# VHH binders against Sulfurtransferase TUM1 (TUM1), part 23

Target 1, 304 residues: Sulfurtransferase TUM1 (TUM1), of Saccharomyces cerevisiae (q08686)
Amino acid sequence: MPLFDLISPKAFVKLVASEKVHRIVPVDATWYLPSWKLDNKVDFLTKPRIPNSIFFDIDAISDKKSPYPHMFPTKKVFDDAMSNLGVQKDDILVVYDRVGNFSSPRCAWTLGVMGHPKVYLLNNFNQYREFKYPLDSSKVAAFSPYPKSHYESSESFQDKEIVDYEEMFQLVKSGELAKKFNAFDARSLGRFEGTEPEPRSDIPSGHIPGTQPLPYGSLLDPETKTYPEAGEAIHATLEKALKDFHCTLDPSKPTICSCGTGVSGVIIKTALELAGVPNVRLYDGSWTEWVLKSGPEWIAENRD
Below, E stands for the ipSAE of ESMFold2; O stands for the ipSAE of OpenDDE; V2 stands for 0.75 times the mean of E and O plus 0.25 times the DockQ between their complexes.

## First folded at step 12 (VHH; framework vhh_6fv0_2)

Design w5 (from v1 with S107F; at its last look DockQ between E and O 0.93; V2 from the best seeds 0.00; counts 0 for: pae E 2.03 > 2)
Fold by OpenDDE, look of step 12:
Structure w5 (fold): chain B 304 residues (1-304), chain A 120 residues (1-120)
Amino acid sequence: as target 1 above (304 residues)
Amino acid sequence: QVQLQESGGGLVQPGGSLRLSCAASGFTFSTYWMYWVRQAPEKGLEWVSTISSSGSETYYKDSVKGRFTVSRDNAKNTLYLQMNSLKPEDAAQYYCAAGFEDYWQFFDYRGQGTQVTVSS
């Protein structure tokens, strides 16, 4: 269902060993919270990485004309970035991040929305390292080992995958969001309820009226931060989460995911899709855009 | 100066109980996710439990579910771990850690730990 496939570390190693037609390109999409005071670019250049990795900067590869962070990139920005990284259309891209499943889902999704034919999400780099699979410990000076290419995205699934502010606002304003959609927020329950602060001190916490809390941590293994892969495990995880947070999912309704800035929303979107939930979209601007554009009268708290 | 000080460890028999505390200072405790991690001899650091900044979310290692309870008192800048029905395999040095977001491996701070021993 997702625009990309999940791949285990073991399967990835096998893929690298067996693939003879397509180039396999690992994609480091590491992004750190500002509070961590880590540098994802420095880490890519200096710390062990999956061999032949390129670096996908989700901050740089975004709509920079938007005042909101991590907005979906324009075709030009995306194509230019992919070209500079030397990516080819027939490459098999395997996306990972050094945190686990934090920013890599967003990257994989971005690649998928832009129509890259074969995209995998590594599940995940932490396990890959734990299993002591091959790493390149050399220091590099470039974000790609490949010569520049001419990358042109051929298809975009933005309409299918993304909900913009105008659509979201109309749904909320009309009361149709809760009636016609499953709308989930990936942020912490405390942020959703308004009892925890946002990372940005200049905006309040709370939630979009009509949405339900589905913290992304509830859909990942809390220790390894992997998606469940075995059989009905992901479905069971989802059902448990829905129960734990007193949420409902109507399979006959389309689903909209959101979060703070559009990153962790993709984490839960991915989990939902893996669990077989159809028609899942992302409100890209998410809470940050919502609050800044809608005003305080459109902020709900608790479970309102 | 950031400080995390664990206490409450000790020697207990199997089936016994302990309550660990972690006193935090030098940072805004109420804005941090808190974690309990442990390390047994000749084993790596393993995650035990997570609690969100407000306490509205808690997560547990499967092996401790139903036996351990994490809680926090933000007014007292203290993290707790109630450990019931202790097993020999629970024996370890227990650490409290503090970080942002729900990724325990990326904690910013960690205490010196308190030793938990489970033996008949």
Scores: ipSAE 0.897, ipTM 0.949, lowest interface PAE 0.5, mean pLDDT 96
Fold by ESMFold2, look of step 12:
Structure w5 (fold): chain B 304 residues (1-304), chain A 120 residues (1-120)
Amino acid sequence: as target 1 above (304 residues)
Amino acid sequence: QVQLQESGGGLVQPGGSLRLSCAASGFTFSTYWMYWVRQAPEKGLEWVSTISSSGSETYYKDSVKGRFTVSRDNAKNTLYLQMNSLKPEDAAQYYCAAGFEDYWQFFDYRGQGTQVTVSS
């Protein structure tokens, strides 16, 4: 059902040892919060990485015409980036990030939406390192060890996967979001309620009217930041989170996930899809686009 | 000058209780997520608990759920950890740490720690 599959560190190492036909390309999709004062590009070049990794820059591989961060890339931007990284259609891509299921779900999802045939999400790099699986500790000067390729994405699932601002606004204005959708916000409860600040000082906190809070941390192991992989475990985790945050999930309704800028919303989208929830889309512009385009009269606070 | 100062550690019997405090200064405490982490001699840092900047979300390591309670007082710039039913395996140097979001390993600031010893 998801456009990509989870793979454990152990299963990944076994895949590397057994795969004889297709190139396995690990994809470092690390993105850091600005407040962490870390540099993801420098880290890729200078810190240990899974051998043969390429670096997928979520900031750079985005819609260049939009003033909002992390908007889904155009076909041209995506194809040029994949070509420059030397990716081929028959590559098995295994996506990870140095934070632990933070930005890598967004990257894996982007690859799947753009039709890449075989994509895995590593669950996760922190566990991979903890188990002392092989790393390449060399310093490198390039974001890919592969020569430039000729990548041409052939299909896109954007219409099935993305809600844009115009659709989201009409759903809110008409009252249909609350009535006909399961709408979840992956941001922290305090940001949702308006009691904690947004990371950007020019963006007020609060939420899109008709959304329910489902903080992404409630759907990951709070220590390891791994998804529960067994079906019973993911269902139990989801049921507990829905109860804890007083949310409802009606399986007869379509689902929309959002967050701050369209990165962490894929964390909960992935968890919902692992639990078998159908028809889950991402509001790509999320809170940042909503606030800046809609204005203060379209900000809800507390619980609505 | 950023400071995080832990206190309240000490020697306690198995089954006993301690309350740790972490006094913060030099930064806007109320905008930071806070964490308790601990370190035993042969281990790296081990996550114990997380609390969101407003206190609206709390998370606990499985082995301490039901025994430990994290809280904060943003008016006093203080983080707390109430530790009940202490076990020998809880013995460690305990640190408070401050960062952003629900990713405890990416803290900006950490204190010097306070020692918790559990022995007969």
Scores: ipSAE 0.634, ipTM 0.854, lowest interface PAE 2.0, mean pLDDT 92
ESMFold2 (binder alone), look of step 12: mean pLDDT 85; pTM 0.852

Design w6 (from w1 with T50Y; at its last look DockQ between E and O 0.80; V2 from the best seeds 0.00; counts 0 for: pae E 3.2 > 2)
Fold by ESMFold2, look of step 12:
Structure w6 (fold): chain B 304 residues (1-304), chain A 120 residues (1-120)
Amino acid sequence: as target 1 above (304 residues)
Amino acid sequence: QVQLQESGGGLVQPGGSLRLSCAASGFTFSTYWMYWVRQAPEKGLEWVSYISSSGSETYYKDSVKGRFTVSRDNAKNTLYLQMNSLKPEDAAQYYCAAGFEDYWQFSEYRGQGTQVTVSS
């Protein structure tokens, strides 16, 4: 069973109208690049939001012992955050972001990996606004309208969903990543090839040996930033992207996705899973961890 | 001081062609994705095309695909938009912008624009 489902704005509004047993809790998981000079917390508090939204802070809800950004949170960090937001296990969570399928797939995935039973990814908030569905335009002082709960995650799918550095390094060193896996990098082609810079000046561009470029923008509608929802449409989108970037996808092989810091890799992981690709895991530390732990002899450039 | 200066706008007949340029200074042009965005009188700002830092990736709004071509010359710090088969609906103020990947709405820098008018 997938860890979360896609839901259109229209289907979401119908769900809100029809659901009588469980709370429906929209989750604003907006994250902005630091260079954008925007404040996601201020935006949640002061800009229109889906009524009854809580704010999920991807930067704060991460492993605090890791020196790398956005590493998957510990159980304690996650449970404390969910408790402070007032989330209950039987809540139906509907995740969105103000950018458009940018950080919200990471949040929906995190909720699912930590065993939250019912998670949707809204496809997407930009379309929700475009269709003029209800918004709460009030200014608020808190990141949740709910009282603190006692959230206790009881199941985790981390072993099935995450590749750590040690496993990734052994796969690269042995040559098995290239031979036995479909390995995709969601970063732009120029960053993958080493011909364009990383956004952090202390991180060189290039790629993990054995990975193929599959830039995440190629799997979303360029105007709306939506996933194609019909099975034939997502298959066509994936096929075009694979062709455009000269990638292969062998359905008999397991798949690993990566990116810069483990956020955008979930965008392509989601698209692959919507297309029916099984056994897709995320290398959570991604390019940033790889470069800083492995050193220059383990950086590949161009494509060969 | 960062500056983006658009030029090459003007009056053209339907079906005609026009070439816009954007001269950049005050930042490292080759590290930025560049955008063309436009604003018609009755509409908000909309993206038209964007191009990656190296020029290896180009993207177009469906309504201009096949008619417009974006390019850049990193040696001259200049962004271009070749507009062919122009239609009345293309009439707008065209802006050059710089930022990160396809996130034109979050662009760090934007020029003052150049006017494109399509007369019939």
Scores: ipSAE 0.368, ipTM 0.708, lowest interface PAE 3.2, mean pLDDT 92
Fold by OpenDDE, look of step 12:
Structure w6 (fold): chain B 304 residues (1-304), chain A 120 residues (1-120)
Amino acid sequence: as target 1 above (304 residues)
Amino acid sequence: QVQLQESGGGLVQPGGSLRLSCAASGFTFSTYWMYWVRQAPEKGLEWVSYISSSGSETYYKDSVKGRFTVSRDNAKNTLYLQMNSLKPEDAAQYYCAAGFEDYWQFSEYRGQGTQVTVSS
């Protein structure tokens, strides 16, 4: 039960051609890993983009008062950002990123949690380009072609969608996490097991006790980085991944996803939801917050 | 200076085998995901296989599944690709690349390649 819908490049082009009531606003939510040494803002301004795109900066549109990265933004931060980008409540937002279902799920989810009525996740920009669908190759100086608006989010699904540290910690401390939840970690298996380093060198790898590994790469097409579009296909992909990583999913339990900083966790959350898994939430602070707040006694390794 | 040097390519008959190696230096090999990519004549660069830093995760292009095996020796800073049951369509310049996570298109380093030819 995702807060947004998946849309193929073909369907998106059709939507743009046929929609006459609502404004369709593509949302470039590109975010790069620091190691790639790329600049998402520069790329938006200078590289081909979907026509009429706005840029959604997941780094900027976050809780800046939190010491942890990519934390869910406050209403004010979000509303201000959307207003500055000229977004209207009746806009159809179609979210994409230049990597391919990397940061765009996080953006789409953020928009959905904040109650934007119609949000699509493009599946995905790489395929869109491959199919040679329309691109704007002009260089722009602004992150939006639209005049500023007054955007006000009217509802929030944060309670439904987000698990905070306190809740997560209590679940772990009591032993209830593994007993009552499916808890999945989107990070690489090596990071989960503690055999590979974190991108952030000042924190150890490992995993939250009671969680299971579900690397996000296992749920996307390795070539196109797309979600399987057919319900049966995504389900099969999920089943294979669970089998490959020796994990279990109890459909009678609610599910909690996590990752390093809350970005890739949404990738697997989306896949789970597309596969029909109900009651999926995100531990937003994820591993970074967990490690920094809990201490070494709460770090598990291997498959413990 | 970062270096990736591929070797092990050559001419084989269909059904034959080759073992490619990639010797890495100038960076912390064990912290990087490694990728095998290839480019055939008049075709674009395509991924073949990649392996996580520790080797705990491996991924393969569908067309090479069951035939190719990626592995690594972090102690030797070497990446391997065992290629069995080679087909004419496997003929290409094969490159090793290094990066973070499983996005080979954004690899930080790439070698000069080794040529694989499959012909009867």
Scores: ipSAE 0.719, ipTM 0.865, lowest interface PAE 0.8, mean pLDDT 95
ESMFold2 (binder alone), look of step 12: mean pLDDT 83; pTM 0.833

## First folded at step 14 (VHH; framework vhh_6fv0_2)

Design y1 (from w1 with D102E; at its last look DockQ between E and O 0.91; V2 from the best seeds 0.79)
Fold by OpenDDE, look of step 14:
Structure y1 (fold): chain B 304 residues (1-304), chain A 120 residues (1-120)
Amino acid sequence: as target 1 above (304 residues)
Amino acid sequence: QVQLQESGGGLVQPGGSLRLSCAASGFTFSTYWMYWVRQAPEKGLEWVSTISSSGSETYYKDSVKGRFTVSRDNAKNTLYLQMNSLKPEDAAQYYCAAGFEEYWQFSEYRGQGTQVTVSS
């Protein structure tokens, strides 16, 4: 069973109209690149949002003891956050972001890994707005319209979904990563090849030895930023991307996705899963952790 | 001071070609993703094409695929758009924009534009 399902704007509107048993809670998981100089919290409070939305802060809901950004949160951090937002276990959560399948996949994945029973990824808020579906344009003072709850996650799929640094490093060191896994990097091709700079000036670009480039932009509609919803369509999109970037995917091998800090890696992970690729995991620390922990001798450039 | 200056627009017949240029100054051009956007009369701003910082990734609006080609020369701080097989619906004010990643909506800089007219 997938951790979450895609839902179109049209289907979402129908769900809101027809669901009578469960509470439907839209989840604004908007996150912006620092370079955009935007404030996702201010935007939630002041800009039009899906009615009854809560705000899920992927920066705040992370492992704060880790020196690396966007690391998967502890159970306590997650449960406290969900409780403060007033989420209940029987809620149907519909995740979106104001950019369009940028940070919302990470949020949906996090919710799924922590065992929330029903999670949807809206595909996507841009289209929702384009179709002029209902928005709340009021200004709010809180990140949730709901009273606090007692949320407790009961299951975790971290072992199934996450690759940690130690495992990744051993795979690379032994040479087994490229031999036994499909390993894809969601960052830009230029960053992968070492020809474009990282957002952090103190970190070099390049890639983990044995990985292949699969820029996340190649798996989304370049205009709407939507996933292809039809199975054959997403498969075709993936095949085209693999061809364009001269990559290979062996369906008999497990797959590991990564990126800069673990956000866009989930974008391509989601696409791969939608395309029917089994056993896809995320190297959560991704390039930032890799570079800072491994050192320059473990940085590859160009294509290897 | 940041400056983006578009040029190369003009009047062409349907099926004709134009090559737009965008000269950039006042910022590190080679570290920015670049975008072409356009606005026709009484229409909103629409995305046309994106190119990554190094030029290794390019993306196009469906309606211009196969006809338009985006490129860049980082040594000259210049962005290009080769437009072939132009159609009346391509007529618009064309703008170049600069930003980070594949999201032109959040572009940091945008030029004054160059006019493209397609008429028999």
Scores: ipSAE 0.847, ipTM 0.923, lowest interface PAE 0.6, mean pLDDT 95
Fold by ESMFold2, look of step 14:
Structure y1 (fold): chain B 304 residues (1-304), chain A 120 residues (1-120)
Amino acid sequence: as target 1 above (304 residues)
Amino acid sequence: QVQLQESGGGLVQPGGSLRLSCAASGFTFSTYWMYWVRQAPEKGLEWVSTISSSGSETYYKDSVKGRFTVSRDNAKNTLYLQMNSLKPEDAAQYYCAAGFEEYWQFSEYRGQGTQVTVSS
């Protein structure tokens, strides 16, 4: 059973109209690349949003012990954040972002890993706006319209969903990552090859040895940033991307996705799962953790 | 003082070709992703093409795939759009834009545009 389901803007509007038992809580999970120099909190408070939205701050809802950004939150951090947002276990959560399937897959996945029963990923907010579905254009002063709740997560699928640094490093060092896994990097090809800079100036570009480039934009519609929803369409999209970037996918092998900081890697993880690829995990620390912990001898550039 | 100057627009018959150029100054061109967007009369801005900062990735609106080719010359700080097999639907003012990554709507800079007219 997937941790979350995709929902079209049309299906979402129908759900809102027909659901009479449970609250439907849209979740703005907008995160912006630092180089875009935008403010997601200001945008939530001042720009149109889906009515009754809460704001899920992926920067704040992260492991506070880690020096790396966006690391998967501890139970305490997660439960406190959900309580402060007023989320209840029986809420139907519908996650979106203002970029277009950029950070919202990470948020939907986080909610599912922490055991929230009903999570949707909106495919996507840009299309929702294009279709002129209802928006709340009021300026607000809070990140949730709901009173605080007492949220307690009781389930975690982290072991099935996350690869940590220690496991990743051993797989690379032993050569098993390249031999036994499908390992994909969602960053742009230039960042993967070492020919374009990382968004953070103190992080060199390059890639984890044994990974293959699968830029996240190649698995979305390049104009609308939507996932293909028909099974044949997602398979065709995946096949084209694998061909264009000279990647292989062996369905008998487990799969690991990575990216810069564990956000965009979920974009490709979601696409792979929609295409029926089993056993897909995220290396949560991704390139930033890898480079800073492993050092320059563990940086690969270019390909054969 | 950032400037993006488009050129190469003009009048062409259906099936004809044009090459658009965008000359950039005032910023480090080679670190920016570049985009072509267009606007037909009484329409909103429409994305056409994206090219990564090194040129390693290119993306196209479906209706222009196979007909248009985006390229860049980082030594000359110039972006190009080769437009072949032009159709009446391609008539628009074409703008170049500069930003980061695949999301043209967050572009930091945008030019004033060059007009492409397609007439029978």
Scores: ipSAE 0.652, ipTM 0.863, lowest interface PAE 1.9, mean pLDDT 92
ESMFold2 (binder alone), look of step 14: mean pLDDT 88; pTM 0.883

Design y2 (from w1 with T50D D102L; at its last look DockQ between E and O 0.05; V2 from the best seeds 0.00; counts 0 for: pae O 10.3 > 2, placed apart)
Fold by OpenDDE, look of step 14:
Structure y2 (fold): chain B 304 residues (1-304), chain A 120 residues (1-120)
Amino acid sequence: as target 1 above (304 residues)
Amino acid sequence: QVQLQESGGGLVQPGGSLRLSCAASGFTFSTYWMYWVRQAPEKGLEWVSDISSSGSETYYKDSVKGRFTVSRDNAKNTLYLQMNSLKPEDAAQYYCAAGFELYWQFSEYRGQGTQVTVSS
């Protein structure tokens, strides 16, 4: 029961041309690392976008009561945001980002966890542009071309999809994480090992004890940055990545993905699921929450 | 294999000019947005400018608007950055990147970069 499906640019264009019942709503979920000094909002408003796109701000659509970034939004925050964007429950949402598959997986996953019936992840916007499929180059002043709606999510799969800090900490403290789970970190190897700094300068790098490095880029096509869509291809990609990073995956164990703030962790979660790995969850707070809530004794470096 | 090679950097006085070039290979250059980014000492990587596939759209960091001009020659698979009225704060290692290279935070597939130094 995937929460969302991949859709190629070609298939997306075909869908737009052929779908007559449901409204197809492209969702720009572009997010940039702060260090890049890019503005995702300005880009949406001023740069070419998929026609009829709405902007899904993963910074804004988060748990506002949490001191940690990109925490899964409350139902109210989510429903209000979706309503303001004019989304309807029967819309087919096609999620993309201007980086490619960077923040769009997080958005698609969020939509899926909140029970939106039909969600696609465009694989990916860069390819879409390369193929010169239709773009709206107009400047806009709003994050949605649609009138406000009354969106109400009907179900949530948070319990199934998310690992919270308390659970994660108990698993680490007891040693069960390493023994009973596959735990992967999507951050760069340098950050994982503690040799590169975090984007956030006030927290150290390193990794959660018992986790393994699985940088998200290793699971995307090295040239197109797309997910391999064929099952065999993504499996091969995963196997190669595991080998390259000297990691292991036990298919009999549940899997927990994490990253810096819960964004790129969904990239690898998606890849794992595409490869047929069952029972994959996300530690939402990820490294930022872990570091800020745990003592220095719970920060590992190198390869444990 | 995707390759990007920057050139044209150097030492200039404040108010001076440089023209950076980026030779691209290993991908369909003419179909991609191209980016200029830079990294100064003790600072993180920052976006400077980008240009659409056809070159019809260009965008700039506010601090370089009116001074820098990005352009491209798709026939030559080359990206350019004309930098005029250079300021000390423009000193940095300059990199070019294709749009899809953003996945690696401009680190994995970028070239070696070209150094721009602005000193009186």
Scores: ipSAE 0.006, ipTM 0.258, lowest interface PAE 10.3, mean pLDDT 91
Fold by ESMFold2, look of step 14:
Structure y2 (fold): chain B 304 residues (1-304), chain A 120 residues (1-120)
Amino acid sequence: as target 1 above (304 residues)
Amino acid sequence: QVQLQESGGGLVQPGGSLRLSCAASGFTFSTYWMYWVRQAPEKGLEWVSDISSSGSETYYKDSVKGRFTVSRDNAKNTLYLQMNSLKPEDAAQYYCAAGFELYWQFSEYRGQGTQVTVSS
């Protein structure tokens, strides 16, 4: 029933060895911040990857009609991309990134929202490499080793998974976001409070009124960038993060996550869902859309 | 030009303490997350600690948690690492680095390092 599952590097290697019916297709969903001056496409082609990987370009596989980055792709954009990568509906997809649970949760989520039946999030590629599991170090010239397919997504769970700007604004304006929802912001505490800058100089710091800070780093192991894998470990991690950032989580309320542009918000959405929190949606446009559409009178700072 | 200059290293006995400093110049220190990383002679770079640009978030490697404290003074453009209860396995060249959030491996600036030696 979940849109995707975690898989450890060890479990992934066992799956590869035991699965005899369906292709297992690792998906490199690496995205780097522009300021890092790294090239995710070049890295896919030239640096070690999990054998038989395809490259999922989060920048390209987005709604290009929107002026905001990383907005959820249209059906046509998604289907064309999956077809060009040679993906089939019965493929088992295993998503990873070279940063460590940074962009890969967004990719796994996108695949699940568009109805791909079997999606895993690798927890994570850095640990996979640390454990010295098999890598393909060859240089390649293509973003997929598979011939082009005919992929047509037949489902979309966007209505259940995404809050758009209009809904978010009405919830804030009415006061209902603060009253009726658990609303979390995955950005760093300083960006939330308005005391640290946003990575884009034209975007002020601050937060959407009614949201609480839950920085995504607090829900991952700070060294390995892994999720706690199940049961009491994720509950203990969440409990500590809520205490550290003075947040409340009322289990009777629905939950909305946001971030800068809809990428790191999925990191905390995933952690909350692993902890058993139901009805968690992403405000896809997040802080960037909010400030540019709403203006400065709808920016909150600090907190109480 | 950008400069990160570490100091405060030296020779100390097991159980002792050292305080490392990292003086920053040539960039807006208060907008960068800062990191401490270390390298022992036979090992690669190893993450030790992060601190957010305002100091509002700190993170530590498990093996140093409770013994090391990272801090910063944005008015003086200086990063600190207080190291208590030092162990032989803490001996390394310690570097400060500057970058964005939890991504020390993609840091934009790194200093020359200061040597910490722990000897009985």
Scores: ipSAE 0.680, ipTM 0.866, lowest interface PAE 1.8, mean pLDDT 92
ESMFold2 (binder alone), look of step 14: mean pLDDT 85; pTM 0.855

